# Designs tried in a protein design chat: VH-VL binders against q9nrl2r1430to1533. Part 12

Target 1, 104 residues: q9nrl2r1430to1533
Amino acid sequence: GGVHELSAFEQLVVELVRHDDSWPFLKLVSKIQVPDYYDIIKKPIALNIIREKVNKCEYKLASEFIDDIELMFSNCFEYNPRNTSEAKAGTRLQAFFHIQAQKL
Key: E = the ipSAE of ESMFold2; O = the ipSAE of OpenDDE; V2 = 0.75 times the mean of E and O plus 0.25 times the DockQ between their complexes.

## First folded at step 26 (VH-VL; framework fv_iluzanebart)

Design u1 (at its last read DockQ between E and O 0.64; V2 from the best seeds 0.00; counts 0 for: pae E 7.8 > 2)
Fold by ESMFold2, look of step 26:
Structure u1 (fold): chain C 104 residues (1-104), chain A 122 residues (1-122), chain B 107 residues (1-107)
Amino acid sequence: as target 1 above (104 residues)
Amino acid sequence: EVQLVQSGAEVKKPGESLKISCKGSGYSFTDYWIGWVRQMPGKGLEWMGIIYPGDSDTRYSPSFQGQVTISADKSISTAYLQWSSLKASDTAMYFCARHDWYPSDSYYFDYWGQGTLVTVSS
Amino acid sequence: EIVMTQSPATLSVSPGERATLSCRASQSVSSNLAWFQQKPGQAPRLLIYGASTRATGIPARFSGSGSGTEFTLTISSLQPEDFAVYYCQQYDNWPLTFGQGTKVDIK
């Protein structure tokens, strides 16, 4: 997209990173700490990767940006049972994301 | 341009403390792991540990756990390696390096600092 | 902890010849293997990541191959500036580990 759209993606990613519930999503899950994660999750992604893609203008459409964010949440819910701290954080951050995404 | 600039050479005595620095520029400092690598005179490379400045997640090699402290100050884009009590065997070149972890499981060092020579002798 | 073993320890090669360096992991590291070059008094330089992908700005004479536990760095036509120590590093699991190095000398 144009410069206005890229600035909006940057602002949204910054808001997501600043949110208290971003902690499961800042960087890729450690294979050492979670040995089976990559057996289950085949398309890993995290906020730092998404931010770099925004910085490099790799998103051409808002839908591509939204798809990566939604993939991030989908991975969280696929790997983590509903009652875990990770899944609860994901639910709250996803709700926040949906509110902020209305501004795009 | 990605750069890692380390603090200058140090000459110390056994028992003294030391904190050396590695300042990153030209990239989003909080989004990349910073690692520390030791090279003793005439020897190979040894991974000491890493830190993710975005959340301070820190991992140590078992050989260095409890021997050094790795930290970062993200407000000035700087990582640190510190000793509370130096030994003569700490005499070495110390490198900081950025981990390039794209796209995933890519924990290799793509940019290196120039090195900080630490000499510990009486 | 994954032990990386490099061979040979020293490789004597004439300019223009091919150099072949080996790196073996004590357990599978998939393709999470990097190669570095280090000259005296300098920081290491990234050559290869992902076992076979040349880093930006690395000459085409450097190539990497292998997966799992067995890896090779090949320098197809050795240049005078290639005389250095070469390290492999696995990044499949913490702690990250280096091989002990292969020194490439003038024959």
Scores: ipSAE 0.132, ipTM 0.760, lowest interface PAE 5.7, mean pLDDT 90
Fold by OpenDDE, fold request of step 34:
Structure u1 (fold): chain C 104 residues (1-104), chain A 122 residues (1-122), chain B 107 residues (1-107)
Amino acid sequence: as target 1 above (104 residues)
Amino acid sequence: EVQLVQSGAEVKKPGESLKISCKGSGYSFTDYWIGWVRQMPGKGLEWMGIIYPGDSDTRYSPSFQGQVTISADKSISTAYLQWSSLKASDTAMYFCARHDWYPSDSYYFDYWGQGTLVTVSS
Amino acid sequence: EIVMTQSPATLSVSPGERATLSCRASQSVSSNLAWFQQKPGQAPRLLIYGASTRATGIPARFSGSGSGTEFTLTISSLQPEDFAVYYCQQYDNWPLTFGQGTKVDIK
């Protein structure tokens, strides 16, 4: 995108991406590495996709943006058992998100 | 618009090192896989490897594993392909290309650089 | 690795005629198959992904079909600008692999 002032959504995505626990969420799960992932997760999403949607101004409401972020976490918890590094990272990142989302 | 601009043609000798570049613009560089494809003179396309600049996740073709290094500097939206010691057989056109990820994690190239010709000869 | 084999090596077609290009995978790649067009002195251009989905801006005369191990790229009515080399590429498994290409030239 062009040079524009960062919106609240843009800033929040930046903060999520920069978080230490963002690693499971930066990009879509590889269907090559995880062959059954997309058989289980029907609405895959990741921070790169969310960022693109933000950049394209596809979110008209904060609730829409929040829904996608929550979907991202939901997918993680649906596929990954609680004791996995992915799920643990997701739990921490989601907590961070919930705090930041209060500013929206 | 999405653009990938590669560094200029290179003329090298065997044994020399080389690092060529691919600069992305018009999109979020960190959010898309970027790969390298070799095309020897008069030959077909060969996948070399890909990197995700956002986390530097890198994957190589077995044929190129250990032969080249793929890297990226997301601060300047640039991907690199480098050799520590060139061979005459490395003479080829090298393309960088962006991968799309729709509708799921995908590895097809939707945008390509113009190519960098590398000539290695004594 | 999954070997992609294209046929024929060269396809001579007259302008306005139908061109049919084949791509075979040594094992199933599901629908994770893309087609590219490359003209002399140019970078490849994405035509089809997901075996049958036309990329943005690609003319309707280009269509892809198939799944598993057998795939087809069809050009319904060959235009002068369509004479080029066409490559298929699987992205179902590592390493990603291209076919050796089919050259479409003027009959």
Scores: ipSAE 0.870, ipTM 0.942, lowest interface PAE 0.5, mean pLDDT 96
ESMFold2 (binder alone), look of step 26: mean pLDDT 90; pTM 0.919
OpenDDE, look of step 26: ipSAE 0.808; ipTM 0.925
ESMFold2, fold request of step 34: ipSAE 0.007, 0.000, 0.007; ipTM 0.687, 0.547, 0.696
ESMFold2 (binder alone), fold request of step 34: mean pLDDT 91, 91, 91; pTM 0.923, 0.922, 0.919
OpenDDE, fold request of step 34: ipSAE 0.869, 0.869; ipTM 0.940, 0.940
ESMFold2, last read: ipSAE 0.036, 0.006, 0.025; ipTM 0.719, 0.686, 0.719
ESMFold2 (binder alone), last read: mean pLDDT 90, 91, 90; pTM 0.915, 0.922, 0.917
OpenDDE, last read: ipSAE 0.869, 0.868, 0.869; ipTM 0.939, 0.941, 0.940

Design u2 (at its last look DockQ between E and O 0.42; V2 from the best seeds 0.00; counts 0 for: pae E 6.2 > 2)
Fold by OpenDDE, look of step 26:
Structure u2 (fold): chain C 104 residues (1-104), chain A 122 residues (1-122), chain B 107 residues (1-107)
Amino acid sequence: as target 1 above (104 residues)
Amino acid sequence: EVQLVQSGAEVKKPGESLKISCKGSGYSFTDYWIGWVRQMPGKGLEWMGIIYPGDSDTRYSPSFQGQVTISADKSISTAYLQWSSLKASDTAMYFCARHDYYLSDSYYFDYWGQGTLVTVSS
Amino acid sequence: EIVMTQSPATLSVSPGERATLSCRASQSVSSNLAWFQQKPGQAPRLLIYGASTRATGIPARFSGSGSGTEFTLTISSLQPEDFAVYYCQQYDNWPLTFGQGTKVDIK
């Protein structure tokens, strides 16, 4: 808690979370609801986990942070067909991310 | 340090409404599921439901579906459990607890509130 | 729902001895099984998750094993502070369910 200045990583995560197309990425996929998800996706990740890593200062390089974000999108596209709402949202959010990542 | 602090004990009459709270601190409140567990006097633990404050995704146990409402105000890092009309049988200790995750969306509770005792009697 | 059955209801063990608690699921829960400890007047405390992973800060004397439908919590050498009620909980399917608990008493 408390108000503090956000790092570039923190700010970008906030912007991603606030985006309308963030809904597939806010939290990890439920294994209960999607039983086969983790049979396919071996490195699951979501914005909440990425934010946790940022908060814990686990990212020493921007490339590490970017890699996790890209992994998040990669997982989405690997599991979800292109015509799904999740994949479409991912496509738009990734485009947004690529623009914002220029600031890093 | 992760902490969940619940509102104080309640003494109510049947038919009254009630809303108890659970405030989280020491972590990103919006990024973890938070759940409610009932423990009737001298009995075991009963899962009631969970909510993800980040998007208000809420899931109930069938036994509690329609009996209570779980909500959250992420602006103040607080989760709520409420009844529109209490019954004597609602007398119990109510715990809030954070759901942890590791490698997958897991639903075990790693941090717990201290509990809120609710007593409903005529 | 998946019914979790713990045994025994009460286990009396002397300090320094091994305590073995059982938890059985009515159907497979894979390794999605957690153990909690609850002392009188306190909230439960997470001991084990993923059937066998010890939570942070939990003493090494606590260990969990099993998969599918049969699970075991073992306290290798019971300490005075270990007498409490222990609950197992599955998180493999909705709704999440707890066992009815095992009370560990000091013999």
Scores: ipSAE 0.685, ipTM 0.906, lowest interface PAE 0.7, mean pLDDT 94
Fold by ESMFold2, look of step 26:
Order: structure tokens, then sequence, then C-alpha cells
Structure u2 (fold): chain C 104 residues (1-104), chain A 122 residues (1-122), chain B 107 residues (1-107)
């Protein structure tokens, strides 16, 4: 990326965080509250981590940024059954993301 | 530049209330955990608890559960440590510190406040 | 609760020599271990995280190693400014816990 792409990544992350369905994704899942999560999910990630990587210019390509966001949703669907409020929130936020990602 | 600036030293009597503050700047305040660490005179470091200002998720060390209240006001980027009734044994230096946001991989204190000395004496 | 035990309590080392500090956890913490330096009258300073990764701005003479229950901080050539107390901290599980500290004195 360049300075223009970094601003676009930041804007997209801010829009995701502001979305009503962002609540399962704001920070990493607590090991204490969900003891088996890290036995199942091997590449954990969350919006606060993605924002930090944008702030530190760690994404070199838009595809790397998109991959982290898609990993976030994939983890949600892997861990949570489709009838859960977490998975439903993930479905709605992912749809929103796909619309916003057209701007990249 | 990441900074954590704490409120000034306090001299109190047993039974009084107290609320000390830690103001964060130079980073996204709501994206990092803020923890509180006690250091009693001449002793080591004790983790008291932690808060995630983004959603107010708050966790206490068992030794401090019910003894203090940890809170944050994200609109002014400030975390608080509060006692409803101080004891002489609360005399110590209190540090706030920023934790990384990764569970199991990142929960270490990367930036520290300057400390607030609390003296509780009759 | 995971108990962190540091040894020795005090380590006397001459400037220019190597200092070796040990930290033991009562159960495995994987590599979720940090080291801090605290000089008199100052807040602690992060040196190492992930057992072996130096924090930003930390001189190369500081190195960390270990995993599981046994960890080591090494200062390869002690400088006068390295006189301080050193703490290890585990972040594998709640509550977060510190070792009791190792004081590094000038011999």
Amino acid sequence: as target 1 above (104 residues)
Amino acid sequence: EVQLVQSGAEVKKPGESLKISCKGSGYSFTDYWIGWVRQMPGKGLEWMGIIYPGDSDTRYSPSFQGQVTISADKSISTAYLQWSSLKASDTAMYFCARHDYYLSDSYYFDYWGQGTLVTVSS
Amino acid sequence: EIVMTQSPATLSVSPGERATLSCRASQSVSSNLAWFQQKPGQAPRLLIYGASTRATGIPARFSGSGSGTEFTLTISSLQPEDFAVYYCQQYDNWPLTFGQGTKVDIK
C-alpha cells in the first residue's frame, strides 16, 4: 500500500467497528470465559488487532488486509453454530464488509 | 507518543474514599486494556485488575475483588482506580499500564504511567 | 493462580560481565512471559515479551529465552545503567502474576 490505501483501510475498519453487529469482533475472545476457543481457532484475530496493523503500516497489499478481515469472519463461523447470535452478527457484518470493500 | 499520565499523590485517613486517574494519549484508548499494579513500600509488583475501555469489560485479581473499583471514561480517555473505604494497608505506589490487545499472546504492559503515591495514615 | 518465582533474589555483577536471571512458573505459560526493568524511583519498563522478543528501543545486550516453566533473562555485557530490579510476568492466564523480582547490584 501507500498513504492513500492506508487511509482507505483505516476508514473501512472504523466503519466495521461502528456497525451494530461488530460486538463479537471488537477484541479477542477471552480464554477464561471460553476455555476451548484457542483449541479450535488457531489464527485468532479481531478488529482492534487489524486496526493496529493498519496504524503500524503492516499491510503491504489490499489482499492482506482483506484476508485478515475474512479470517475474522471465518473464525466466527468455525467456532459458532449458525443459529447463534454471534454467527448471525458475523453474517450481517460480513455482508456489510463486502459492500464497503468495493471501495478498495 | 504514547503517554499515561496519573493524578497526583494522595494523603488520606482510614475510612475515606479515593479515586485516582490515569489519562491515556497518543494511541487509540478504546483498543487497549488498561491495568492497575500496586507496589507496596519496599516490595514487588502486584497486578490488581484490568479494564477494556472499548466495552468496559473489567477483571480483577482475586486478592483485590471487592476491595477496589476499576472504571474508565472513554470520552476523556481516562481510567480510574477507586476505594470506597481506605485502609492503612492501602499505602502504596499505584501504577496504571497499557496492555496489548492479544489474549495469551499480548497481555503484557508495554507503557506505564508515572505512578500515584497513596499514603493512608491515622 | 500461576506463581512466578525468580532467582536469585540479588545478583552482584561487575560492569562488562554477563548477568543471568531466572524465572520459574508453577505451571506452563507457553511463551507468554514478559520481563520488566525498574530503576529506583521510576515506573517499570518493558524489556522482553513472548519470552524472547525485545521491545522497541531495548538494547541488544538484553535477551530472553525459555518456554513452558523455565525462563532466563541475559544481559550480555552489563552497563552501569542496568543496575535495577528485574521482574518477570506471565500473561498466559488470569490473574496476571509477577515474580518477586531480582535485584542486580554492582559487585
Scores: ipSAE 0.062, ipTM 0.725, lowest interface PAE 6.2, mean pLDDT 90
ESMFold2 (binder alone), look of step 26: mean pLDDT 91; pTM 0.921

## First folded at step 27 (VH-VL; framework fv_iluzanebart)

Design v1 (at its last look DockQ between E and O 0.64; V2 from the best seeds 0.00; counts 0 for: pae E 7.1 > 2)
Fold by OpenDDE, look of step 27:
Structure v1 (fold): chain C 104 residues (1-104), chain A 122 residues (1-122), chain B 107 residues (1-107)
Amino acid sequence: as target 1 above (104 residues)
Amino acid sequence: EVQLVQSGAEVKKPGESLKISCKGSGYSFTDYWIGWVRQMPGKGLEWMGIIYPGDSDTRYSPSFQGQVTISADKSISTAYLQWSSLKASDTAMYFCARQDWYPSDSYYFDYWGQGTLVTVSS
Amino acid sequence: EIVMTQSPATLSVSPGERATLSCRASQSVSSNLAWFQQKPGQAPRLLIYGASTRATGIPARFSGSGSGTEFTLTISSLQPEDFAVYYCQQYDNWPLTFGQGTKVDIK
């Protein structure tokens, strides 16, 4: 804990998490509930993981951060059909992200 | 440094309610599952359930479903385990523990609280 | 639920000797198996996850092997601080379940 000034990456992650359409992305998909998920998705990622990487200063370039966020959405669209709630949420959240990412 | 600090020992009577706590620090509390494990005197470990503070997603063991309530207050990085009416058979040590999710969603516990002893007797 | 059975219940070993602990699952748990160590009056400590990966800070003398239904925890050379109870735990399916434990004590 402790109070610190948020970086641009930290702030964007906070905004993504707070978004109404963040629910599919807050944490990794349960392999217990979705047994075939990790057979299909080889580079799993979620907002909690991205936040951890930000906190550990693992992103040296904005492009690296953006790549992980885009991977998160790519995974969603790869696994979920377009008519699912997850894919629809992902579409909206990605659009929001693309606007916010212009600030980076 | 990741730490889980649990509330102190409890001495209760049957029929009383109880809520014990587990406070996390040194990490992003909302981003990791917190689980509860029971250990009766001289016995082994029993998984009770887990909660994801980020969205309050909660999973129970069938053996404990309806017997206890797991909750979390992310504003103070604290998870809770509570009973509405204690029984003598609830006498045990209760541990909270953090779930590690690297490299994928895996439900093993990498950090543990020190435990809370609950004694229920008439 | 998946029942985890550990053997033996008690393992008596001399310091410096090899200790081999077994854990069997009633059905396949793939490699979703963890091992914990618990000393008297203490919380459990994670030793192994993914059946064979040592947790951070765990000495090299601890190793895990196996997959499916049969798993083994090996302590290559038992140290005085290794006398404790060891638990296996599967996280392949709900509910998560622990073995009943193996007590490693001094011969």
Scores: ipSAE 0.559, ipTM 0.885, lowest interface PAE 0.8, mean pLDDT 94
Fold by ESMFold2, look of step 27:
Structure v1 (fold): chain C 104 residues (1-104), chain A 122 residues (1-122), chain B 107 residues (1-107)
Amino acid sequence: as target 1 above (104 residues)
Amino acid sequence: EVQLVQSGAEVKKPGESLKISCKGSGYSFTDYWIGWVRQMPGKGLEWMGIIYPGDSDTRYSPSFQGQVTISADKSISTAYLQWSSLKASDTAMYFCARQDWYPSDSYYFDYWGQGTLVTVSS
Amino acid sequence: EIVMTQSPATLSVSPGERATLSCRASQSVSSNLAWFQQKPGQAPRLLIYGASTRATGIPARFSGSGSGTEFTLTISSLQPEDFAVYYCQQYDNWPLTFGQGTKVDIK
């Protein structure tokens, strides 16, 4: 909720964006570059959208923010085989997120 | 409110360099694609390229690749279109526009700058 | 690249009449089509996206239809402010391309 919690969400998303393994998650997957992605992933999301939702105060609960972040990782693992660079980056960034989320 | 404000009109000679700007305000500049469109005098619209300022991912239409440089300075919320050596054929109106990448199939322009007229003549 | 062809090049219409503009793609673009209006001395304005969805603030007299390769923009009762050039644009495949435009003139 409040202004303090929303500032914490902003700080966390900035830390995720700055992480070396954020590159698969900065913006939505391109339909032009990956034509079948949206046939498989029905609830797409990315860090730029999450940050904009924080900026617009669209998260009412911390659980909603956490759910979007976890959805982002779940989409990555659903679409990408575990041995891909994308999935490996997702695993490392998710671990980082879990550590940082304990500070909420 | 969302605004894109472009730099003023330019009168240049062939061979000169030029960098025109597009400053975004009222939104998170790094989180949206911004692109450039050329309109030659009396002609239609031509897509030049786009940039994602958050990571500088830059994509050119083939006819403009190598002809111009698209860049951004996210610290001042500004995108640029640059020529190293202008030609008379570069005389045109140039628009910047913000695309909405979300949803993923929405590469359409929802906000436009006012245009920058570039005139290249000896 | 996908070539967008608009017809007619010029359409002469009296105020109050219906105007119908056509746009054809050289290959299917599904519903990834936008329509823009451009008045003299102004930037383009988004009218329609997704082939048929009106952008925010666009009057109901503008409607779009079609999918695949053939699309239409209809202005159900032309107003004096509607005299402009109209462009279709596909966003299904890179590079993004515009049609050459249809000029709607007063008759």
Scores: ipSAE 0.037, ipTM 0.720, lowest interface PAE 7.1, mean pLDDT 89
ESMFold2 (binder alone), look of step 27: mean pLDDT 90; pTM 0.910

Design v2 (at its last look DockQ between E and O 0.03; V2 from the best seeds 0.00; counts 0 for: pae O 11.5 > 2, placed apart)
Fold by ESMFold2, look of step 27:
Structure v2 (fold): chain C 104 residues (1-104), chain A 122 residues (1-122), chain B 107 residues (1-107)
Amino acid sequence: as target 1 above (104 residues)
Amino acid sequence: EVQLVQSGAEVKKPGESLKISCKGSGYSFTDYWIGWVRQMPGKGLEWMGIIYPGDSDTRYSPSFQGQVTISADKSISTAYLQWSSLKASDTAMYFCAREDWYPSDSYYFDYWGQGTLVTVSS
Amino acid sequence: EIVMTQSPATLSVSPGERATLSCRASQSVSSNLAWFQQKPGQAPRLLIYGASTRATGIPARFSGSGSGTEFTLTISSLQPEDFAVYYCQQYDNWPLTFGQGTKVDIK
């Protein structure tokens, strides 16, 4: 990716953070509040980490950026049963992401 | 350039309220924890608590729970430390500091404000 | 909470010589240990995080080692500007705690 892709990644992350269903994904899950999370999820990631990786130019390919976003959703669905508020928020935000990602 | 700029020194009497501020710039304010650290005259550093301005998630040291309020206004990139009723024992230097969490949930202070001296005396 | 104990309280070292500061945790903190320098009238400055990783812009003469409960900060060739108080801090669990500090005096 060039400069235009990095700007598009930043704009997409900003749109994800602004979405009402972003609340489970803004920052890493607290080890203190959810002690077993890191026993189950081995590749933790969150929107603040992804945005910082964009800011540091750590994504060289669009696929790397997309993989991190999809990992974020996959972690949510792996840890949370489908009927939880977290999983429902993840489903809606992922659908939003897929729509916005078509514009990349 | 990451900067944390704190409000100026305060001279107060016991029983008065106070709210001191810490304004962050040069980074995404909502994406980092901000902590508060007390240093009493001639003493070491004491962690008071932290806040994540993105969602206002706030955690206190047990020694400070109920003694102060930590808050943030993300629209102006500012964190606050607040007392409803100051005591003479609150006389200290107060630092805000940004906490680096990359790549995981890690809480060490990478950038510090200049400090706010609070003096509480009759 | 995890108690951090530093030794010695004061260390007198000549410029150009090696200074060694110790920090002990009351229980294991893995490698979740940071070192800070504070000069009179200034805010603390991060030196080392992760027990051994030097923060950006910190001179190579500063090095950290240790894991678990025992940690060391070494200044390999003490410079006049290194006169300060040094604090260790664990960040393995809340509440975050600091050691009481080691004052390094230039002899």
Scores: ipSAE 0.054, ipTM 0.736, lowest interface PAE 6.8, mean pLDDT 90
Fold by OpenDDE, look of step 27:
Structure v2 (fold): chain C 104 residues (1-104), chain A 122 residues (1-122), chain B 107 residues (1-107)
Amino acid sequence: as target 1 above (104 residues)
Amino acid sequence: EVQLVQSGAEVKKPGESLKISCKGSGYSFTDYWIGWVRQMPGKGLEWMGIIYPGDSDTRYSPSFQGQVTISADKSISTAYLQWSSLKASDTAMYFCAREDWYPSDSYYFDYWGQGTLVTVSS
Amino acid sequence: EIVMTQSPATLSVSPGERATLSCRASQSVSSNLAWFQQKPGQAPRLLIYGASTRATGIPARFSGSGSGTEFTLTISSLQPEDFAVYYCQQYDNWPLTFGQGTKVDIK
């Protein structure tokens, strides 16, 4: 088989996942653990979902990819008060993302 | 001036229920997390959990999950820690503390209550 | 959970001397590290947050340093009122966790 190189989107998702502040975003929020989450967040998304969309080539434009990442952060800030570890992690990760996204 | 005032010392027997309180003043009670910390006699500080009175979002340490209940009544700026059935091992000093928040980008306890001593013995 | 380990357990220091306290995290906590002082019969008092920022009203002789997994609290010249137990605490991830404490007593 051949060796495939990661696309820019794939690479960025990998970097986000590996970031220390990715823990709130790795998977969709558990409805069992957070029963009211989906009553509040109507467009849930996480890095594993975004990765899947990347793998399926569902992003035709960089803006679409960026929109999903921003949605992920928006959801975090909507649900979590600012002084939560989740929100703080989100703030840092988003800053990291904004820097990396400039390379897209 | 920010103050956290806790309820008085408690002497209880095993199996009894207990609810202690922490009243905040001098700040917007709904905008800051309130946490509870246990300190067993002669031991260190143990983070139990926190609550955000604004929406009652509550987080527990795994060690205390299901062992206690943290709640708040924002109408009277009061947070609570309660047990349904006390054990002798619950004997300890219990502190409440306020967590600072944005825009300082803080997530640490900046103000503490004076502590509530809970003694559980048969 | 992130385990915080403080050393030494007890530090004996003479008044006027420098005291150096260590705190290690089992994984990186960035700079989300606080130091507390607790005297007998009292509630803990915040000394340092963000690993190196002194809380309001804290004397300049207290300083914090470090990032990631290794942190240090330094008391440049120990005063009589500084003999106490000191705790570090990470607030980088749930659950928040304290170190087991370092007791600073008189040599």
Scores: ipSAE 0.000, ipTM 0.642, lowest interface PAE 11.5, mean pLDDT 91
ESMFold2 (binder alone), look of step 27: mean pLDDT 91; pTM 0.920

